# Ledger of designs, part 19: VH-VL binders against q3z8e7

Target 1, 156 residues: q3z8e7
Amino acid sequence: MVEKIPMTASGYKKLEDELSTLKVKRIDVIEEMRLAAMDKDMRENAPYHAAKEQRGQIEGRIKEIEHELKYADVSEYTDTNTSKVNMGSTVKLRDPKNGECCTYTLVSPKEIEPLKGKISASSPIGKAVFNRNKGEQIEIEVPSGTLQYIIEDISF
Short names: E, the ipSAE of ESMFold2; O, the ipSAE of OpenDDE; V2, 0.75 times the mean of E and O plus 0.25 times the DockQ between their complexes.

## First folded at step 7 (VH-VL; framework fv_denrakibart)

Design P3 (at its last look DockQ between E and O 0.03; V2 from the best seeds 0.00; counts 0 for: pae E 16.8 > 2, placed apart)
Fold by OpenDDE, look of step 7:
Structure P3 (fold): chain C 156 residues (1-156), chain A 122 residues (1-122), chain B 113 residues (1-113)
Amino acid sequence: as target 1 above (156 residues)
Amino acid sequence: EVQLVQSGAEVKKPGESLKISCKGSGYSFTRYWIGWVRQMPGKGLEWMGIIYPGDSDTRYSPSFQGQVTISADKSISTAYLQWSSLKASDTAMYYCARHRFYFAESSYFDYWGQGTLVTVSS
Amino acid sequence: DIVMTQSPDSLAVSLGERATINCKSSQSVLYSSNNKNYLAWYQQKPGQPPKLLIYWASTRESGVPDRFSGSGSGTDFTLTISSLQAEDVAVYYCQQYYSTPYTFGQGTKVEIK
């Protein structure tokens, strides 16, 4: 099965808007590079190097956004104000075996911070909890086996 | 309003080349996967392949791999299906269709073109 | 490839009676992560392109009459027309979109008895 990237319609629109903005910015930065390159000493040309670095960052983000848009999974449920787990949701998972709890927040790829519990909606955990209700039991496959959790709480 | 408009019926001879088109309108053409479906006379639907017009990423059914070429021109919101050398067995109705779900390659089809009838005979 | 098999190939039903079409997949099209069945139903009338009826196995497309319903999970699915109408005469197809290549059932022709 093809891995999809869950998101809301609004989230998708935001990505489109960002992409458009970045494409314009890219043109500007390329022009800046061109102008800076007219300097004879490129090795010491701080403006050129700065513009080049910025171009790299812009290009990287464009690729990320295009990937997300290409594989986006915008369901009808993502735009409804439901009690279901969605993008931006913070989910508390409880292990039914030992009672231990973990908290995760579904974020965009750019915002991923695993150590802070910020995970992608396309991650194994993210996919397992996405569009689920409070009280539901989920299963997550990990290299060590299958983990079972109950969605104890959903917040935004 | 979302619309897919396909090119007109074709009558060809074996060995001839052919390129039919599907023009999308009323939506962001570059952000939806679009597919081609074959329906032989009196037969069922056959998934041929899909293309993402944004980057021209193309996926084929194994049955049609190497038999046809799927392409797109995003500047005019048009997808194409083409043959280098037609066979009599290529006689069929060909539909283009858009994925319903924003914007993944695995999805069902919500909008369909009207179909292009291709007849290949000596 | 996932093979989709419909039954029966043809069905004749009296007006106002229930029509039942079955679809079986060679492997499960249920995605464990989201608990959704990647299964759709289409209606194709003579001389027309297919029309989407049901997606996610049981969700009815907007504008589709209530008499159409989809059920099932995993490998076995059913399209039901609770009260067949004259305009329902068509060929119906199931389709899996779990994995490429996408595959359709062979179709079921529904006629009025």
Scores: ipSAE 0.026, ipTM 0.635, lowest interface PAE 4.7, mean pLDDT 88
Fold by ESMFold2, look of step 7:
Parts: structure tokens; sequence; C-alpha cells
Structure P3 (fold): chain C 156 residues (1-156), chain A 122 residues (1-122), chain B 113 residues (1-113)
């Protein structure tokens, strides 16, 4: 029972477009690696190693998108119920330890902008707040530890 | 080859400003966190903070927050540590170091700079 | 903040004998989702920057001799040098990278008896 990934129809289309672009770019990078590999010492071949790094980044993003598309639960979300966090919701989280507040907006995967607080429902924070009510305490496990927050406000 | 090259030793007076640098090369500078570590004479290592040069996301140890500024200029692959007003207690060796993991905040340091000795005396 | 406490502060070990360094964290550094301990060990020789030895508590960095091993989980960790060599004279530090600030232990100085 694989966990489904909520997204909008618009978000799904944006992921499809990004995937198509990345697959073309992957072809270019693999060819750059092949051409650079004609040098005698691959270990000292800076163009080869740069292309190898870039390929790793592209492959990682492709895998992520393919997973999201495969397990997507596509639906249209509306502003008909603001009592629970949903796609398009803006949530204000308060750290009960120090009172610091953070604001996040749940967006489709293609609209992610972490510096502007636009996160996916599949992110650690997004997963923790999705379908939750104002006032609920949530616990988020991230590589840096367990984070505790209180959902202080929900808006659209 | 991954390299972190720091600016040279500094001799300063209390109250002076200072900005020391750490230049990264041989890897994608903007995709790895860079940290700063203080080592006071004869003492251990102190984690000061880290920065992700790609978006300037910066995390400070509470002991150093408000005491120093960590910044980066990604156009020249350089991270900085700076003081607006040095104290004698800032006398220490300062290291920059790179996180291993691509993108991830939580990491150990795999490559270290050579260190910058800062001496503050009147 | 997670406090890292090393013991002993210093030890003297005869050439070829085993050196054991302990590191205790004030909180668990084991992340339950991936079952990994966010604990590293560094070696700092006189006049040099620190050098990574061990990560994930027990994984040796490339080029580190197999006489160095790490063990432990949760809050209690050990660095072992199975047969001390002259070049192993250094200060050794543990570090947690589980949550910020990513604190170091105070260091353990290893010297030849």
Amino acid sequence: as target 1 above (156 residues)
Amino acid sequence: EVQLVQSGAEVKKPGESLKISCKGSGYSFTRYWIGWVRQMPGKGLEWMGIIYPGDSDTRYSPSFQGQVTISADKSISTAYLQWSSLKASDTAMYYCARHRFYFAESSYFDYWGQGTLVTVSS
Amino acid sequence: DIVMTQSPDSLAVSLGERATINCKSSQSVLYSSNNKNYLAWYQQKPGQPPKLLIYWASTRESGVPDRFSGSGSGTDFTLTISSLQAEDVAVYYCQQYYSTPYTFGQGTKVEIK
C-alpha cells in the first residue's frame, strides 16, 4: 500500500513537461560524457567529471518526478473548507519551544519554491500538515531531528 | 579535485572589522553546504554555522548568532565569515568545511580548508 | 543543543596496543526513519586541519586505515584504534550532525606512552 501523492491537474502537467525537458537534457549530458571520455586520463578529465556530476543531478530529478507521477492522486481542490489544510492552503506553524512562526503554502510539485514558503504536500512539513486542523500539534522527522509545531492558522 | 582555500592570517586590534574568505573549487559550489568551525588556542572544535550558497539559507549556532555573519558570493564560489567589531576573545583558528551530501542540511564535513589564524590583541 | 562528551580527555597508549575513545551524546542521534546514527569522527594532527575518519558512526572514509573502527548507537559511541601507530598521535573529535547546532565533542588527545 504505497502512499499516494496529492497534486492538482496543473501540477501534474507541469511535472510531465519538466520530465520531458530533463530527458532531452540527459541525452545531451550523456553525449558530453562520451565525447570527453576520449581523453586518455579520465580521472584528470575535468569536462568528464563535470558532466558526470550534472548527469547525477538530472537522473535524481527524473527519478523523483517519475515516482511522483506514478503515485499521483490528481484532483481539483477548491476553497470550500478552510478548517483543514489542503492543496493551496497557507499554514502558519509555531514552534512551541521558542514561539517562532513559519508560514508555508501547499503547492503542486512544479510550483515548489522553498525560499518563498511554497512546499509540496509530499515534503516532510507538507505531509505532516495535510488534512490537519487548526490547533493540532504535529511532529515532523527530518534528518536534523524531530520538529514539533502547532498549526496556528490556516488560510487560502 | 575538491579544494577549499582560505584567506591568509590576520592580525587585528579590538574594535576593527574583519571578513575572511573560503574559496571552493573542483565541485558544484552552490549545491553543497559550507560550514565554519572555530578552534581557540589549545581548545577543541566549535561549530559556528553553515550556509547553502545556492540560496543563502544560513544556520547559526546559538553561541555565535548575532556575533558573526556568514555569507557567500556564488558568482566567485566564495564563502565568508565576518565580524563588525572584533574582541580579543575572537583570537582563534577558523576553518571552513564542506558538507558531503548534495543539497542536504544534515551532514558531516568531508573537505576542510587550511585554516585562517585570526589574532586580536591590543 | 545536543552536548557531546568524550572520555577520556587524554590517553597514552603503547605503540601497537589498542586505543579506545568514548563519545556520549545528550540525546539520541539515531534517526528512526533510516536507522542511521548521525555521528562522525575526525582526526586532527598538530598544525593541521581536521580530517574525516568515520561517518554514520561506523563507516570508514576512503583512505582511512582499517585499524580505525567506529561502533555504538543512539547515545554511546566508540572509536577504536586496534594497533596504535606513531602517525596516530592526534586529537580525535566526535561530531553529531543530527540537529543544529552540529556540535563536536571536546576532543581526546592520544599520545604514545
Scores: ipSAE 0.000, ipTM 0.480, lowest interface PAE 16.8, mean pLDDT 83
ESMFold2 (binder alone), look of step 7: mean pLDDT 94; pTM 0.953

Design P4 (at its last look DockQ between E and O 0.27; V2 from the best seeds 0.00; counts 0 for: pae E 17.3 > 2)
Fold by ESMFold2, look of step 7:
Structure P4 (fold): chain C 156 residues (1-156), chain A 122 residues (1-122), chain B 113 residues (1-113)
Amino acid sequence: as target 1 above (156 residues)
Amino acid sequence: EVQLVQSGAEVKKPGESLKISCKGSGYSFTHYWIGWVRQMPGKGLEWMGIIYPKDSDTRYSPSFQGQVTISADKSISTAYLQWSSLKASDTAMYYCARHSIRFSEDSYFDYWGQGTLVTVSS
Amino acid sequence: DIVMTQSPDSLAVSLGERATINCKSSQSVLYSSKNKNYLAWYQQKPGQPPKLLIYWASTRESGVPDRFSGSGSGTDFTLTISSLQAEDVAVYYCQQYYSTPYTFGQGTKVEIK
């Protein structure tokens, strides 16, 4: 199953620019690997292995960006046009069992900070709250089952 | 060996221009981010910004955006810090330093230049 | 901007005793998917440029004596000098490199009591 990745037009452009930069850097690291390999035994060639590690990091990030761009859903979300949870919204969830509250902010993939409550719209929590109104009861699927919460508040 | 060699001390008057340099050697200069750090007399370290010499991708601290220009000439393995019009408050020690991880902008500094003292007084 | 706050501002410790420097960040500097804290410690002796001591919060740079150690995670970090030596008299800085600007703490001056 292919999931769309919600993002702003600005976020999409930033990913395109990063991809372009990384492709240039990739070319350079490949040349460094070639030069480092000319004079030394490969098993004891620290410059070669350092460049190979950096290439791996660059290749991995390129693959991530290409995936994000391929499946991007670039819809401008503005807080002024809707009372529903959208990109950039901060939601307060209340557990009806014990009254505990937690807050999450829907952000683009580059802004994800799970320990700070900044999550993607495609995460389990993000999917459950997206396009919902204040006061709605929602279900969140977790490995231990289905949890229920009430959208206590939506802020921007 | 990795070395960062900075240009010599400068004594200037307010309103004058200045360009100080940082020459890197012993490593692939164009593929490591290099940054500038200010230290005012008796004060702590202030991150000014970084540059990737290969393509001149430059990032500034908001405190220094528009106040200085960071540039590089990769053909001579040299980074620069430049003022168009110095102020007395620019009196400080200026260090260049390189990031430890090739290509990566989110890194710590492993090699530092010796510093360039800039004195601006009338 | 991530604000880095060190405590104390200055510290006087007897030779051979433990020196402890704290650094707090205004936001987490833990990249949780890599389990890496983007936090470094530097030593600066009078008239010298800074010198790297610790990176990734707890990894000691090559050539740094074993008496230097780093610990902590997220927002709270500590540099410990287990047995202070005369040559350890310096100002110590923490730095985050999690997001630009890559801010430094204000510094902690360590002196011999």
Scores: ipSAE 0.000, ipTM 0.491, lowest interface PAE 17.3, mean pLDDT 84
Fold by OpenDDE, look of step 7:
Structure P4 (fold): chain C 156 residues (1-156), chain A 122 residues (1-122), chain B 113 residues (1-113)
Amino acid sequence: as target 1 above (156 residues)
Amino acid sequence: EVQLVQSGAEVKKPGESLKISCKGSGYSFTHYWIGWVRQMPGKGLEWMGIIYPKDSDTRYSPSFQGQVTISADKSISTAYLQWSSLKASDTAMYYCARHSIRFSEDSYFDYWGQGTLVTVSS
Amino acid sequence: DIVMTQSPDSLAVSLGERATINCKSSQSVLYSSKNKNYLAWYQQKPGQPPKLLIYWASTRESGVPDRFSGSGSGTDFTLTISSLQAEDVAVYYCQQYYSTPYTFGQGTKVEIK
């Protein structure tokens, strides 16, 4: 059973908008491919290959969005501090082994800034902390193994 | 050639209803979002909302939500903006515009109608 | 809503001189994962509808002269006319399409000094 993907109503709407846009884009790109194919040898047709690549990217993103929309768990955004991690929450995680801390903020897909600790609720870290309480220990799967963190603080 | 042609200027009184139109041609009308933009006399551009003609999905600016109705008839490639009861403050130029995505992923207005001037006065 | 603020409100520049218009958004309109700024510039001449000049902050629309350029990222953007021509007299608007409502700046009127 696929786990639900938490997001705000605003985030959901943004995904819908993006999906609609991408579907139109797909049509345009297909047309670009058609036009490019008419003018040049396919083997040496840079515009065609570029359009084809773009089509692939668009189709991939469409699938991702459709998946997110299908399994979306939409909640209203609140700026009120709750005992549980929600969308918009800033979470401080502590490594119980070395005592090091890191801070992340759960944001909408378009607001993701990994370098600033802004992550999606659907990310590995996001999934691990979502709906968790302060003081709980979470596990994050990484290629090197399983990382363990304690939710030290939750804020908005 | 992509073209948006709007209905003619309107002179109305407060309390009257009005429906203005925007007809698209030269492209697949059903597959492009159409937006409406208000420009009051001597003022800037205001994004009102957009509609996807294929399924009539409509998005409004909060400022215009409930104040106007955006609709479309894809069978005749026409988008509409209507008021149930006009106010003097509705006096403005109204533009329809097509969203373009081209090689990018999101929408900006690449083609515009010529505008419809709506004058509301007692 | 994302608020777009342009500066200055009006600008008078001599023919052949550089015109610079600034646009600031209340929130970043940069989609980091795509490294794209959802920002467009429009030109509106008297008695005409707006015309698209720049999209994605720095990409020039087809048919737009090279003297027009867009720059900036995040919350601060600039439209530059390297050498103002007589036909460039107009009101210029920035617009974000990062999130609905797709808000416009208040406009900057460019005139010849």
Scores: ipSAE 0.000, ipTM 0.550, lowest interface PAE 14.1, mean pLDDT 87
ESMFold2 (binder alone), look of step 7: mean pLDDT 94; pTM 0.958

Design P5 (at its last look DockQ between E and O 0.01; V2 from the best seeds 0.00; counts 0 for: pae E 26.4 > 2, placed apart)
Fold by OpenDDE, look of step 7:
Structure P5 (fold): chain C 156 residues (1-156), chain A 121 residues (1-121), chain B 113 residues (1-113)
Amino acid sequence: as target 1 above (156 residues)
Amino acid sequence: EVQLVQSGAEVKKPGESLKISCKGSGYSFTHYWIGWVRQMPGKGLEWMGIIYPRDSDTRYSPSFQGQVTISADKSISTAYLQWSSLKASDTAMYYCARHLYFSEGSYFDYWGQGTLVTVSS
Amino acid sequence: DIVMTQSPDSLAVSLGERATINCKSSQSVLYSSNNKNYLAWYQQKPGQPPKLLIYWASKRESGVPDRFSGSGSGTDFTLTISSLQAEDVAVYYCQQYYSTPYTFGQGTKVEIK
């Protein structure tokens, strides 16, 4: 069984909108490919291949979005202060070993800003903290091993 | 699993016609370019041309333009290479290969096993 | 047409030693818009079809051993086998896919010394 991907209704809608935009863009890129291929001897088909690369990027993103939409677990965002981490929650994590703290906010896929601590619920950290309570210890699997954190605070 | 399976070896005489095939499976055949490469005995690889099965858009190497015909039947995921009149100089191994193009690369990623064509009197 | 020229035509290297193959294009295969080199390397063992090793000049195909590496830009490219193994005996080809026809180098035969 494939794990469901938590997101808000608004997040789901944003993904749908992005998908629609990408499908249109795909058509445009295909047209660019066509135009680039109009050269009879195809001597300068680098632009053609660039366009094909872009098509590939678009196709890749489309597949990602379709996957997220297919396995989405949509819940309504509420500003209710709960003891559990949900979409929109800001979570303070403390390393029990060294006492170092970090803060993350769970956001919809289109709102992701890693440098600002805005992460997806489907990210490794997001998955680890989602639906967890204040005071719980969580584990995050990384290539170098397993990181352990305590959920010190949850806020909206 | 992506596979390209080519038709069997051919022994022909000069002047005869020939059509060899390449069947793709394990992927969307219509949405990837498929090409033909010639390798004469003991020689290197020669790019002959490519075809986009979805709409049969075909591109030939100038060296092979008018010498061969590349076609495809998307209904059976098969590409073809054919000669109207073989020459002894057409004796070679012929490979079909898929053109993969995505954000990370553009290349021949999968190859058929090859079809040996021998043309002799 | 872009002409691809490899050097040397043949190379004999001792097991465990470095093998270096050069490929030169008659014109640049670097696309300024994306800063990528439209260059691939293939390995062909006796009686087998070619196998993709490197694409975009330096990207290693999945499953290809780390001892294989591609480098270079513009018109000059190099395939390096850091430590030659017995199974590496083959003919190696470079190919440009910057412009059609997507021409191959003439090939370099790598043998064990």
Scores: ipSAE 0.006, ipTM 0.563, lowest interface PAE 10.3, mean pLDDT 87
Fold by ESMFold2, look of step 7:
Structure P5 (fold): chain C 156 residues (1-156), chain A 121 residues (1-121), chain B 113 residues (1-113)
Amino acid sequence: as target 1 above (156 residues)
Amino acid sequence: EVQLVQSGAEVKKPGESLKISCKGSGYSFTHYWIGWVRQMPGKGLEWMGIIYPRDSDTRYSPSFQGQVTISADKSISTAYLQWSSLKASDTAMYYCARHLYFSEGSYFDYWGQGTLVTVSS
Amino acid sequence: DIVMTQSPDSLAVSLGERATINCKSSQSVLYSSNNKNYLAWYQQKPGQPPKLLIYWASKRESGVPDRFSGSGSGTDFTLTISSLQAEDVAVYYCQQYYSTPYTFGQGTKVEIK
């Protein structure tokens, strides 16, 4: 029932590396907590409470990454597809009302750079274009209403 | 009223440079592609290329790639066709035209009056 | 490049009679995703720029007389003038706008017999 999370092979590797680093860091922080807990007055134990907060953030991020890796759908770039959008694709979207175009490249969450047109496949725009053909009209729900676009071009 | 007004006829010698213009009015200039079409004397129409003035996305026919430069100045609603070194074989009528709809493969709904370019010694 | 071939190269038709112009593309210009034929017809009278007549193979542009009609699909297209008038003397061009370069046919000159 869990939606797959599209990402590039590069994005997947970056998550694996972050996970490995966090697991090592978690071990260190748990030891810091143990050593700090040797102080019997916990109300005055700032080192213990700082380590506890850091551990909480590490555990949360580890769970997030483990979920993303478990449900990852890793697609390779291919320019042999007819007109279907996939991970690594660059898409040109045209607004049919005014003819304005914008260009986006689908990248992993860690590679997002919106000012350079790099967006995730899980973003509203990314979800709308994924696996769509050149020439298809798409709808994107945003707070300001419903946006209509036509997939003008797909490049790889 | 949509209008595309082209610059006047030109008489040039081989090797000279030339830049002809196409000024759009009566519509939102940056929202439409502008194309250039050549018609040699007594011959048919040849698609040369198109430009989207908002972002300068430019597409050339392979026959004209590297032979001409298509450009636009959106601040004055004007598209250009330019040669760095004219040849006698460049003698022709040149039309600019507008796409009705921004899309790959859109048809030309409005045409300029044409610019006659004559290249002779 | 998609090659557009018109036939005939010239056509003489009596006033009030039917004129038929054919256009054949070297590749299909029917885009299956939207089921549209990316084909237009233009009229060019002597000393004038081309004028759009038909788009999407069969749709008449605003202000074009209803004696002009377009038909066909895929690779084979036809422009028909049901009752030729004196003002219809011109050269007619088909154009594909399916993929760049957006090539034209060589033209068909229509004149009064």
Scores: ipSAE 0.000, ipTM 0.449, lowest interface PAE 26.4, mean pLDDT 83
ESMFold2 (binder alone), look of step 7: mean pLDDT 92; pTM 0.943

Design P6 (at its last look DockQ between E and O 0.01; V2 from the best seeds 0.00; counts 0 for: pae E 13.0 > 2, placed apart)
Fold by OpenDDE, look of step 7:
Structure P6 (fold): chain C 156 residues (1-156), chain A 122 residues (1-122), chain B 113 residues (1-113)
Amino acid sequence: as target 1 above (156 residues)
Amino acid sequence: EVQLVQSGAEVKKPGESLKISCKGSGYSFTHYWIGWVRQMPGKGLEWMGIIYPKDSDTRYSPSFQGQVTISADKSISTAYLQWSSLKASDTAMYYCARHKWYFSESSYFDYWGQGTLVTVSS
Amino acid sequence: DIVMTQSPDSLAVSLGERATINCKSSQSVLYSSNNKNYLAWYQQKPGQPPKLLIYWASTRESGVPDRFSGSGSGTDFTLTISSLQAEDVAVYYCQQYYSTPYTFGQGTKVEIK
């Protein structure tokens, strides 16, 4: 049995909103792929590959959201070890090697602000922490390799 | 087909109020940010601000904050740019434009209106 | 605010020759988390609204000819027209969308020599 995913009503609504938006985006991306595919050389078709990549990301995120919504346990947020990282969550990550910490907030697409640590759940960091628990060790892929972090704290 | 249609050219005097419009069609108007860009005669593009029609979340450039008001009526798929009191220096071409992508912070503009020329002179 | 500075202000290039436009940001527009550069290029022909050419610094928008390419990372970016055509006469703008306000460069006018 799949465990229920605790989240706030606000978080649930945010996910619903994001899902609706992503479904619209999916249509747009599919159209972009169609248009791009009209080019002769598909191997060198940057627009097509870009659209395809975006489609994959969108579809992946849609699946994640649908899963979250399906198994959502909507309640008031409690700062417990049973809480998972969800949309709207602020996550504190600690580097186990040097003890340095960084903080990120998972936000809806329209709220993304990289300079403020507001990131998409579809970002490398977002993917790594999404649906994870406090205390878990995560891996983040970077160009230079793989970084290890511990989820030290989750808040809304 | 995605299309942004702006209101017609305006000729105004200093001190007058003005509200110009940008109507979107061919897409889900509520789900894409709409931006306004100013271009003074013979000058470059200036990012003024953006609005998310669904909830009217609005972001302004500091240079335009308090100088203009950006709004939207999602029921008629229309965005607005308005001045309470025009100045001669407001003379410019004003473009509305749609954000291409908001899944990531890809806040570049893919579709543009035809522009609205605003002329302010005594 | 992130200031975008283009160079040169104007460029005259012979037909069929390479045109190179540079854009520098006052701070990096590379997002370390996704390794993407939040930089776009636009083309504006006389009497027309701007047209999107490049996004993510190097990805061409659909319908944009292959002769247009974007490169660079961090703070330094380049738009290249490999073989200038007559229809390429326009003003080109870079724009960062890393953080608000999403500022434009001052523009580079490309003309035929």
Scores: ipSAE 0.000, ipTM 0.560, lowest interface PAE 12.1, mean pLDDT 87
Fold by ESMFold2, look of step 7:
Structure P6 (fold): chain C 156 residues (1-156), chain A 122 residues (1-122), chain B 113 residues (1-113)
Amino acid sequence: as target 1 above (156 residues)
Amino acid sequence: EVQLVQSGAEVKKPGESLKISCKGSGYSFTHYWIGWVRQMPGKGLEWMGIIYPKDSDTRYSPSFQGQVTISADKSISTAYLQWSSLKASDTAMYYCARHKWYFSESSYFDYWGQGTLVTVSS
Amino acid sequence: DIVMTQSPDSLAVSLGERATINCKSSQSVLYSSNNKNYLAWYQQKPGQPPKLLIYWASTRESGVPDRFSGSGSGTDFTLTISSLQAEDVAVYYCQQYYSTPYTFGQGTKVEIK
């Protein structure tokens, strides 16, 4: 009873290609960190800090991709309707506490751009909205606590 | 999750001493620089200084050197800002904030405390 | 000390219009060996602590709307809000973290016209 992550065959291939690229970049960044760490005063070592930030981002993305590939449900998706949130849907979420609205579009993992509102169906927000109707209240568990939103609108 | 929780608002008279606190949780407290920022009423942000709690390496802005003391007690994950003799001009909001980069003194602030309002009046 | 100078001191912009805030440093904050600008932008809404928006001059922090963008290099930097929302009413600060003391700009107040 492990939840599957919907994606297309082309989306799956794009994730595999990204994973292989990231593993190569990880090797380079680890070497950059090794060279920088030979400086005895790491507290004032800007190159070490830049490499450490980059490694953290690479490691996080690798873990995310490996999870998505492991639980992928690969099939061809076509828009079903605009009544429910699906792959390719754009959803407007309203915070009932302050009325603030956020807009997200469900995309394949390769197309994720969180700062532009493009999220995967496997993200906490994506999981919460998938297959839901306009007007439903959803609850999203994040490390900082529980977020509550109302699905204000769904479009394609 | 990273949190910085500051001590409560203070109302003091000129000449009194004061020590306000900033307790860090949810991260390796001793390996991140933590800084203090002053904001006088209606004014902008002023960088006061930073401390590395593991060894208490402390760096001050020249405009605050000798006017305040920044310290930390790593055993309770707490940084402090301290005055030996308050002036009315010390009336301000004081924030603590954490550098983002592990070990690095050259960083920007990614987590901020809620602020401590200090009011100094007769 | 590196002096950070923002312009304008205040800015009134109609809802949905573009707001542009400039920040100039008295010395370059570009670290040539890694080609990074040690420049951050913060937003401070009334009654709240500052919030990080942009670091490395142009990289948005996680959760920051894409209407916020940073640009520039060396000594001249810009924060742009492409379509001003009511919630963007705040004071905006630049900060250099190239060398201690890590100074802030004096702030730019953004208001709805």
Scores: ipSAE 0.005, ipTM 0.475, lowest interface PAE 13.0, mean pLDDT 83
ESMFold2 (binder alone), look of step 7: mean pLDDT 94; pTM 0.953

